# Designs tried in a protein design chat: VHH binders against Uncharacterized protein MJ1128. Part 7

Target 1, 280 residues: Uncharacterized protein MJ1128, of Methanocaldococcus jannaschii (q58528)
Amino acid sequence: SQPLYSENPVIQYFKNPKPFTVENVNMPVTYYGTICGKYIGYQITPHNVNEEARKCFYKYFKLKDKNPKEAERYLKRGLFLTEYLISQADKETAEVDEKNITFIVWRYNFEFPLYNLSKGWRGALCQAGCLKTLYLAYEATGDERYLNYANLAINAFKVPVEKGGLLKIRIYKNKSYYWFPEYASENPPYVLNGFITATLWIGDFGNKTGNADALYLYKEGLKSIKTFLPMYDAGDWSYYDALGHRCNKHYEHLHRLQMLWLYNKTGDEIYLKYYKKWRE

## First folded at step 20 (VHH)

Design A3 (from v1 with Y32W)
Fold by ESMFold2, look of step 21:
Structure A3 (fold): chain B 280 residues (1-280), chain A 127 residues (1-127)
Amino acid sequence: as target 1 above (280 residues)
Amino acid sequence: EVQLLESGGGEVQPGGSLRLSCAASGFTFSSWAISWYRQAPGKQREWVSTITEGGSTNYAESVKGRFTISRDNAKNTLYLQMSSLRAEDTAVYYCAKELSYDELWEYFTSGTPHDYWGQGTLVTVKP
């Protein structure tokens, strides 16, 4: 039931197309096969598109002063994929604390039965990846349009899941904590690795742009990572989510990498503790 | 280009001491945590010690109290002072620069390596 990245058929599917269409190009595709008895199949998702776009921008930045011709190929592909993401974003407005918040959000156009998600679901990991992609496009081009979209994308993290956004309030010992669910729903599974990544990418955006909302969300996210981390301790192993599912070997390795990284960044001993405790 | 060059390895008797050095270039050394790892014959590479950009240090339990990590930001150099050496400390020792989070994620999702390792220096502790 794991997504497969080894298949890359050319598939042209665009939500809400206009009279002119995007020319047929190689798009990243994920094969989901059958999940809990339901055929999902091949999907172009905002997650795998933002991942490919980021890879292109990283290669552009590595090569731009060394091999400008090759770097330009990566820039053009990265920007093409970024424009595709922009074309697929939904713009929404929600009332939060008597204020209207306008945001953009990326949705999956298929159901995800493993976590009981209906078509049109969204997730914080994908959203933060799109945010990072937009910022990289801005960094590569200086085109403020990309930064404007990134500012709208950050706003989704201020809007409760119940109102179409990506903020879930998690209660622990009579205190409220922020959570950005990778699989957003009324009762999300609270997947840990995606929350950590979303928090860190939000923070990177805030640090690079000075966006005050991003900096605040980052601070609250870090507090929540530390607070809830013990809940994911299974002894010499870790839990993938708050439903008691143990990580497979691949995601256990990711959790260990994340713990070490957080220790190196923050100096907080709790992360080193779990890095040492969780065997892979 | 990030470059890390270890030196100071050699042969010692049990209970002996060595100081390893790692010369760094191609990045802002003072802004990154730097670590020592080691790989014994036939074993996986294992973490030994880390020093953060702020100077905080930590150690694997197997070396705690015997090894001391330090850094000289003016010389872009990482050190590992080893004492009370034992046969199980025999290994090739590597210094490593931490990844950015983006590099960590790219490695995890795509297998794209971000190898900020030196070539290593051999430490042999005689039986």
Scores: ipSAE 0.613, ipTM 0.824, lowest interface PAE 0.8, mean pLDDT 87
Fold by ESMFold2, fold request of step 22:
Structure A3 (fold): chain B 280 residues (1-280), chain A 127 residues (1-127)
Amino acid sequence: as target 1 above (280 residues)
Amino acid sequence: EVQLLESGGGEVQPGGSLRLSCAASGFTFSSWAISWYRQAPGKQREWVSTITEGGSTNYAESVKGRFTISRDNAKNTLYLQMSSLRAEDTAVYYCAKELSYDELWEYFTSGTPHDYWGQGTLVTVKP
């Protein structure tokens, strides 16, 4: 769901409504309500579809040896939602550094006025969630088709935003750094929590599959998290984005969880520093 | 599945020492950061110390210099060596396994809890 925008108290945390339900099948929807005076309403988004699919796969893996009949129900729903995502993917080819890169990408079919995004925008968090969903489907079934789609999905992170992909370059001290924007545009707001999540899920995919591009993107993403992290420090609190907006309490809690997790995984003291510094 | 069993609690004089243990099973112990937390009666559970999979350690300011966290990966056991104990250290002590990032994200997005805590062991520091 859409984060609470702390400087706009009437646009508070919107909770997803119950998905539209049809016999034996339902699709998760997101209710966006009105954003900056524009009614967006109910939307089927690839983000909420991939989230529901992943929850189904997690339940399948938890139950498959304990309650196979119930586990099969979750597997079937997870796969149904994954096939929906595949059906909604746009396959594209872009020239990057004199090489053609073929990729798939998921788009939002509505505008997002908060960050001035036109219909058809894309985001790295959604993309990485679809990547994770495809890998889980592969893990559950052994069907190589899902892995093939996941390899195409990873390629979107190699393609610049300006060419339809999800790679943005940030400059700091005359050096270039990779960024995977949650809200992709020419001048993205550089939302931190989605970049962290996308980076970590890209890394998980690379580690599980040996995909060399994913491993490289993961390394570059980790470098960027560490490099830009101080810019999100607001003192005893953190910034949600690079536009200077402080997190609401809900996303401050997420930032603290992410800092602790990164410290536990990497041992890098910078993450523990901000975990201790940022209070919620 | 994941099991964490704390032991070694008891009553101790001020300035005394105790060693807490946490026996772990149901996961690959050496691949995860493990932490100690404590909860005094009527208070919020608070973080005490963490040891990462690579052996890096860190401590809450209130216990730094007095407590030492360690792990024995061959025995799947976490330890907390407590010394110079004070009345403020009276609490139930819990060990906790780090969440996977997927579990953390699922908790954040849907509220699904993924808590890997033991039953706790009581430490009482006599006045």
Scores: ipSAE 0.638, ipTM 0.818, lowest interface PAE 1.0, mean pLDDT 87
Fold by OpenDDE, fold request of step 22:
Structure A3 (fold): chain B 280 residues (1-280), chain A 127 residues (1-127)
Amino acid sequence: as target 1 above (280 residues)
Amino acid sequence: EVQLLESGGGEVQPGGSLRLSCAASGFTFSSWAISWYRQAPGKQREWVSTITEGGSTNYAESVKGRFTISRDNAKNTLYLQMSSLRAEDTAVYYCAKELSYDELWEYFTSGTPHDYWGQGTLVTVKP
């Protein structure tokens, strides 16, 4: 079994790392090549880093009682990547409704020409993934520091995109709806799958921690999904984004999985409708 | 650990009825959608029915109107009432817990299948 937090040397190491220590670890690196005539090359993204971190934590939880030694390896990796993410996060403060909100946000260190994003762009899917990663780290260690960071991460979803956050107000029939854009900009493409995932991860965080903001954001997110879902209907297929790009087979499959899962969770017939309607 | 144990299978005549049960443990039963699948000899496993967390039900077209899925959350048990059974209903019937969203996402991103299945119970429909 895993030792207590205070007795685990791995956990203690990451709680108090030695400055100027060189960590030679495998980092997820994505090759973007040339996009729209611009060479992007190899990039370490917070998205891929949190993804790997989550995988590590999941493996840790699976193995902690069966193979503690192997589990510890995964824990170590997960925690390292989490600490890396923490170090890469930007801390910001914005005024929203005459209140100051402090939040952390992860930005990409390269431009993304596909959506005309400049270096330093951010996205809700990545943010939510980092949020989940932080929570998993908390779950694994009991270290409240991770939960505190998670609470700062969730705050980004309360802050308008225009103020550096990840909340976009999307209008439909003269009503306002919450959106968390996978690619945050003044005019985001409104990618559906990323929004769904972000919403669900926010909800999970809220349910696990009791964070009132997360719970509220989750409800608003679900409302938005149902409201805008018809706009992503391409007949026997779904659109990837609000720009009219059709899903490839990969993302079509994801949409259907998401529809089914949402139906199973909520019982809302609209999800089942599109699960049945869309093909793959 | 998630555990599912199917029971109630057997041999029945065409037009007959049978009730399957699935005893669940290792998770909060009431918080999950639960499904029935079946696999006939030489065929792929197919979805039969699902009951959602909230109690909504849906069915494969092939069993609609004949099968009824239900659950008893207090007993952590899933049921499948089968009526008007046909030869084509002959199969091993499996109970399945739905994936968490995280598991679903992991499956999508990694390609690794995630399923929680019981051992199944055999239903044979023949004269």
Scores: ipSAE 0.768, ipTM 0.893, lowest interface PAE 0.6, mean pLDDT 93
Fold by OpenDDE, fold request of step 22:
Structure A3 (fold): chain B 280 residues (1-280), chain A 127 residues (1-127)
Amino acid sequence: as target 1 above (280 residues)
Amino acid sequence: EVQLLESGGGEVQPGGSLRLSCAASGFTFSSWAISWYRQAPGKQREWVSTITEGGSTNYAESVKGRFTISRDNAKNTLYLQMSSLRAEDTAVYYCAKELSYDELWEYFTSGTPHDYWGQGTLVTVKP
């Protein structure tokens, strides 16, 4: 059987690595090539790292009782990548409504010309993915350190984009709604799928931990999805963002999956409506 | 591990009624939407009905008004009450648990399908 986390020397190694140790591991590296005439090249992004980490944890959970030895390999990799993410997170403090909020946020180490983003840009999907990763690490190990970081990560969604966070207030018919932009900026493109995923992962975290902020953000996020969903209707197809870009087949499929899942979860007919209306 | 076991299938005459059951285990039944599917001989599996976590119901057009999906959370059991049965309703009926969002996301990103199906129960409608 797999040793307890606290007694597993391999796991402990990644939790407390020896300074100046060179880790020769597989890292997700994305080749961006040239974007809008600017060479971006190969990049390690927190998005891809957390994605790989989550995959590892999922494999671990599936295998831990069936094949402990193999499961341990996935756990090891997942935890390493989680620790890497922790090391890459920026800790910030912002004043919101006369309260100081401390949060951690993951930034991209390159410019993204497509949306006029400068080096150090951030996004809600990535943030939520990192949040999920931290929680999965917590679930796998029981180490509250991961939960503490997760709690700091959730705080970023309470802080306005203008103050370094991931909350954007979106106005519709003179009412204010919460949005978590996949590409955080003063005028984000308001990508739908990223917002939905972020919202749902926030909700999952809230439901599992009882984090009041997460639960509130989840509620507001759902409200926003329902409110703005009609704006993403392109007839028998959906828009990818609020700029009027239509989904490709890949993201159209995602939207439909999200609609169906949301309907199954909430029973709200609006999701079923668009699930049926949109095609792929 | 998610387990689903269908029962209640059998032979029935056109216009008759039949009640299917699906016994669920390995997950918190009340927290998930559950669905019925069916597969007729030589045809693809098709969606029949879904009942959401909150109890909302949805039906395929072909069964609307004739079939009723329900659930007993205390018994971890899904039901399908079928009435006014037709020959075209002949199929193996399956119950399915919805994917978690994490599983859904994994499917989307990796392309690996996830299915939580029972073994099915055969319904034959014939004179």
Scores: ipSAE 0.778, ipTM 0.895, lowest interface PAE 0.6, mean pLDDT 94

Design A3 (from v1 with Y32W)
Fold by ESMFold2, look of step 20:
Structure A3 (fold): chain B 280 residues (1-280), chain A 127 residues (1-127)
Amino acid sequence: as target 1 above (280 residues)
Amino acid sequence: EVQLLESGGGEVQPGGSLRLSCAASGFTFSSWAISWYRQAPGKQREWVSTITEGGSTNYAESVKGRFTISRDNAKNTLYLQMSSLRAEDTAVYYCAKELSYDELWEYFTSGTPHDYWGQGTLVTVKP
């Protein structure tokens, strides 16, 4: 039987977010309520902004030849939100292996107490979503400025979390593996679904642009997904993170979708194994 | 526009064989995994088999050893060779193009459906 997830702090957080658009400022907003006794309330985040922008671009591409007037509405909205994201990005430079890497990164302007994150935290899922949004804007317009920002966004995945970036090294059997943490910190919880999504969107960017760093990060991310996947197995169910929190039904469904997709893409039987084993 | 057209269904005696076909158009067939699904009356649609772009195959346990999936990329056609048919194999069989990851994520986050299914072909295994 599935446990009641309404009392689980991780599940309670995901149960309450309800993004909406405020017409006067035309921005999507998420309601976080109270998390671990801390009132977070309504927030505009780069995550829900990039999700809305991407949805607009997908609708634009679907409609552009069928209903150009409606498609143009979605294009304008997507570009507006993309420009907002660009305006909110922090441009940083970090020294990594005696080389300076310049990157842009998006941050959350509130605390996230469940994973002990202070205001200003960042995450790989949000970052990869912004990367994807920038590429979609480039694809829709041909404007090279969006591609230039996307190349800066990919650089954050080359910079260690300890230096402000989004690369965490995981150790398994005395070998080092790349991880892109959805909740970046010194000791991240290693949330699985966000890592998979970030890896796949990095790979898509690399494949479409030939960006060598993106292609390398993608290859390393795929190795890590396969290597660490068994630690997320809870039997006929899966874990959300490496801290032992079981998925709610919604994220268990996502994990199954991701397993089947990875099997279809790679042919690797490990993904089909967990697709069959994790029975929501 | 993605189009998938199943054919080859019909009535068959228990233990018999059928070959299903799925004609595909509107996308680069050779670049995608393609799957068979089935739906029996009053039941949920269930996965039957997948063939990847690289030609790797896998099967639901209930059909393993009895069904064979294959593809002809030159003809943009997917096949399902069915043998040793049983009453529980009675269903409408659908071919399906797998979603891009972006489509999968959009479905997960917004509920926006992305459905690349054919109209189906009925297989009836007589008692």
Scores: ipSAE 0.651, ipTM 0.825, lowest interface PAE 0.8, mean pLDDT 87
Fold by OpenDDE, fold request of step 22:
Structure A3 (fold): chain B 280 residues (1-280), chain A 127 residues (1-127)
Amino acid sequence: as target 1 above (280 residues)
Amino acid sequence: EVQLLESGGGEVQPGGSLRLSCAASGFTFSSWAISWYRQAPGKQREWVSTITEGGSTNYAESVKGRFTISRDNAKNTLYLQMSSLRAEDTAVYYCAKELSYDELWEYFTSGTPHDYWGQGTLVTVKP
């Protein structure tokens, strides 16, 4: 259902904040320390920002009818973080199959040596999280601007990594499959959980909005999950990525949760198989 | 608001049968996987059975061949037909709605409840 547009002054403020205003707000800052001999230090990442934003919106939705005052606090924070994300997004245009695709993408402002990523790297999980955030902002406010940004965000998943997007073609037995890499690069590690989450968030967006691209990407994503899932089987455990890194307990648990959820949603036995096979 | 209400519990002799029901409201019942759990005295809650959105069923090893999960989407009701009941089946039985993926993700990060639960219905198997 289409949300009602809000004329709340607070909402209006975040739609158009006063220039040169200093906002003293809590921002999620991640300390990365030194990675592979390189000092990364404290970073504000779009990943953590969208995570906080989503949490705020979820709390808002839960409280809006029960405690409007408290709900408003979460709404304000959610919207602020959303606007921040919008301000941090890069707008790009790429030619794909002789068509120009305009998209927005969120980049990290630091190198990530663990996966040999240079400053400005991007990832599908983060992108999908930002997409979710934008949609939640739309749902909360009815402001079509957020939906428009969401539509630009989804387009990034249609653009090859080599052209600045988040689509990676992964080959298996001479067939092409879609992948959305959590860590986008020429040779991504193909982290599984991030791909699954991105796929599902894309699907949710498609289902809620009718966005044909999102729906298509979702279907292709599911196909890819099923196809490559065996490659992540380490016997009684799962691999975190395609490089052969085994999951820690935390991510093993996530994989199992994802398998179970996917099984419950789709009924595909392969998910149940690995849910049972993998241990934690 | 998601609401789940279990019924049908009671006392039964070993080898007996019992049918549990779970009335669901506050969500589109047919769009979700629904599960049965049970908690025996002094034990942790354990998964019993799940029926998926598409109607696929799965069972704990301890109840396979004896319990049957089913659903009536028109009535927003989940069922658990229990047969060949054993003393070890004594427990409070709960129906649970699967979380949305967003909720699941939040759970993974914050430790929120894994499912929506009803109040439960007591099944006692004794001579």
Scores: ipSAE 0.795, ipTM 0.898, lowest interface PAE 0.6, mean pLDDT 93
Fold by OpenDDE, look of step 21:
Structure A3 (fold): chain B 280 residues (1-280), chain A 127 residues (1-127)
Amino acid sequence: as target 1 above (280 residues)
Amino acid sequence: EVQLLESGGGEVQPGGSLRLSCAASGFTFSSWAISWYRQAPGKQREWVSTITEGGSTNYAESVKGRFTISRDNAKNTLYLQMSSLRAEDTAVYYCAKELSYDELWEYFTSGTPHDYWGQGTLVTVKP
């Protein structure tokens, strides 16, 4: 029931974009079907787009010295998708601590009833993926325009969810912690893997660029992971979110991979503890 | 390009000792956890030991107390000091670098291999 890409108006529009023209252009389309009685159908999401873009950039970097011609094809597609993301980004300004912060944010063009999200919802995982995509574009081209957009993207993580950003303050034992919700709302489900990934991608951006905000956010993110990790312990298994939903095998595997990676990176024993405790 | 080259393998009697080395290049050695794996004939590859970026160490239960992992960041070299060797320690030993998180994410989504490793060095424990 999915229309051919050639029949998709978006694909038609981007079929021959200049200056980043590619052949056989297709867009990542995800079928959501019906969620909680609402038909969502086929969607082009910034999450899937940035994922595909990143894959293209990674291929480019692997091939640029071995097969420049093929590498160029991946570069062009990566840049095409990056430009699409840029075109879909919303620019916002919010006042935080008596300072105006300008940021860009990517929103989903459909409602997500599972978490009671209205059309236009946003998430930290998607944001961080877009951030990384922009940086990869910069790394590939040296075009500072991409870096500038990346710097605007990181700012979203400094802005409270209530003000349109992606920062949620999570309280534990009368202390405040940073959280970047995969599903941004007043009461997010606090999905763990998305937060971990967002945190690590923010950190990577900070380490590569020296962006002080990114570095700070990374540090706070790691602190939060360690603090709240016990809440995601379901014994020999882990919870997907703070609502008490257990992981499926797929996400359980991801959690274990993340624990091991974090242990190897930080040396914090808590990660190793849960790596060993949780099963697949 | 990531390169790992293991050395130091050979034949040794039970109860003997051997020191393996792994020369690393193509990445910032000091910024990564590095691990030893081994594969015995007819068996699957198994994890042996890891040393983190910060120098924390972890061991498989089968080698704990007998093997010691260490690293020299100045030389980009990983070591495995093996003592009280047993017949069951006979295997090809590999040093491995873990994926970057980006690569890990790609693995999670696409099934890409999880580790970089060298060609290995053979350790044979026999009377």
Scores: ipSAE 0.789, ipTM 0.891, lowest interface PAE 0.6, mean pLDDT 91
Fold by ESMFold2, fold request of step 22:
Structure A3 (fold): chain B 280 residues (1-280), chain A 127 residues (1-127)
Amino acid sequence: as target 1 above (280 residues)
Amino acid sequence: EVQLLESGGGEVQPGGSLRLSCAASGFTFSSWAISWYRQAPGKQREWVSTITEGGSTNYAESVKGRFTISRDNAKNTLYLQMSSLRAEDTAVYYCAKELSYDELWEYFTSGTPHDYWGQGTLVTVKP
């Protein structure tokens, strides 16, 4: 009656400090200054943390066969930052279409007055960055715990914004389209660059893991990018969001890069059209 | 390790033709968009043409109708057939593997360059 099983030891690359330890560590911070008359100041955001973690993992992968000691330094830092993100995630459950969905989300613990967001707001770009970071940690270590958290992170994109998730339905010509808002709210500003990035990183996760929900979300996201892209055309320039804010030069450059990339991937000439049309 | 080796450049009279080749190795050639770029002395490198993994092609306006990009996935080779050459086509021509989205994002956010370029092949169109 003894079950047959295989127990593989897990190689642990990260050692937690003793509980109640105070550590002096380098964390990326952003200075927001004052936004719409409200002082926001210095913030540690999950977005900046996941960017630094991914940078570390990319350096690890680039160096691991060339300079293993240097590579291990980047691995250890990447994993530390990933563990920080895990510790900051909120785990939630919501009922969607008579099914309970359990997910994790990362929140910004400060207000964002430009889009009228209170403390605790969330966004799809940050979420997808954390998803990517968790997958990179899994890829670097083989530790299934990171993949388990990534699967919970993907679930946030299945949950409507109104129920604490990151899915917004956008209507065009009487048809419903999926949107993953970078600034999640009941009526989001529909920032384009973050939606594109979130869609592509969801798709990469689905392709790498076979996660069926991620693959479906990716397909729906691509459909929405193509459908709504003309709304962001300001002539020889592009709009940052659906509220009429034109891109600064930095984000116009990103839009051009995204258009060329999407053309190179899909062959759809709409992306090449806007790559050529939107001049920075 | 990604390697891209251009060949086929040389001198040609105005109105002439050349065929450039790019031998690729170190990556799954058929899974990537591959492009030609060119750089004239003292100018920025400019995009010339792209062929996607699915075989769709497009061209810069300055070369449309005169240049044809193609690929042979069995030989891991990219081609650029150039015709009706003009003096302003004089440049070093580069074969390039396009970036992954992760590489694009890392470039945007941190300035970390990613490039997968060959050494280039010189095309000189005599005045």
Scores: ipSAE 0.620, ipTM 0.837, lowest interface PAE 1.0, mean pLDDT 89

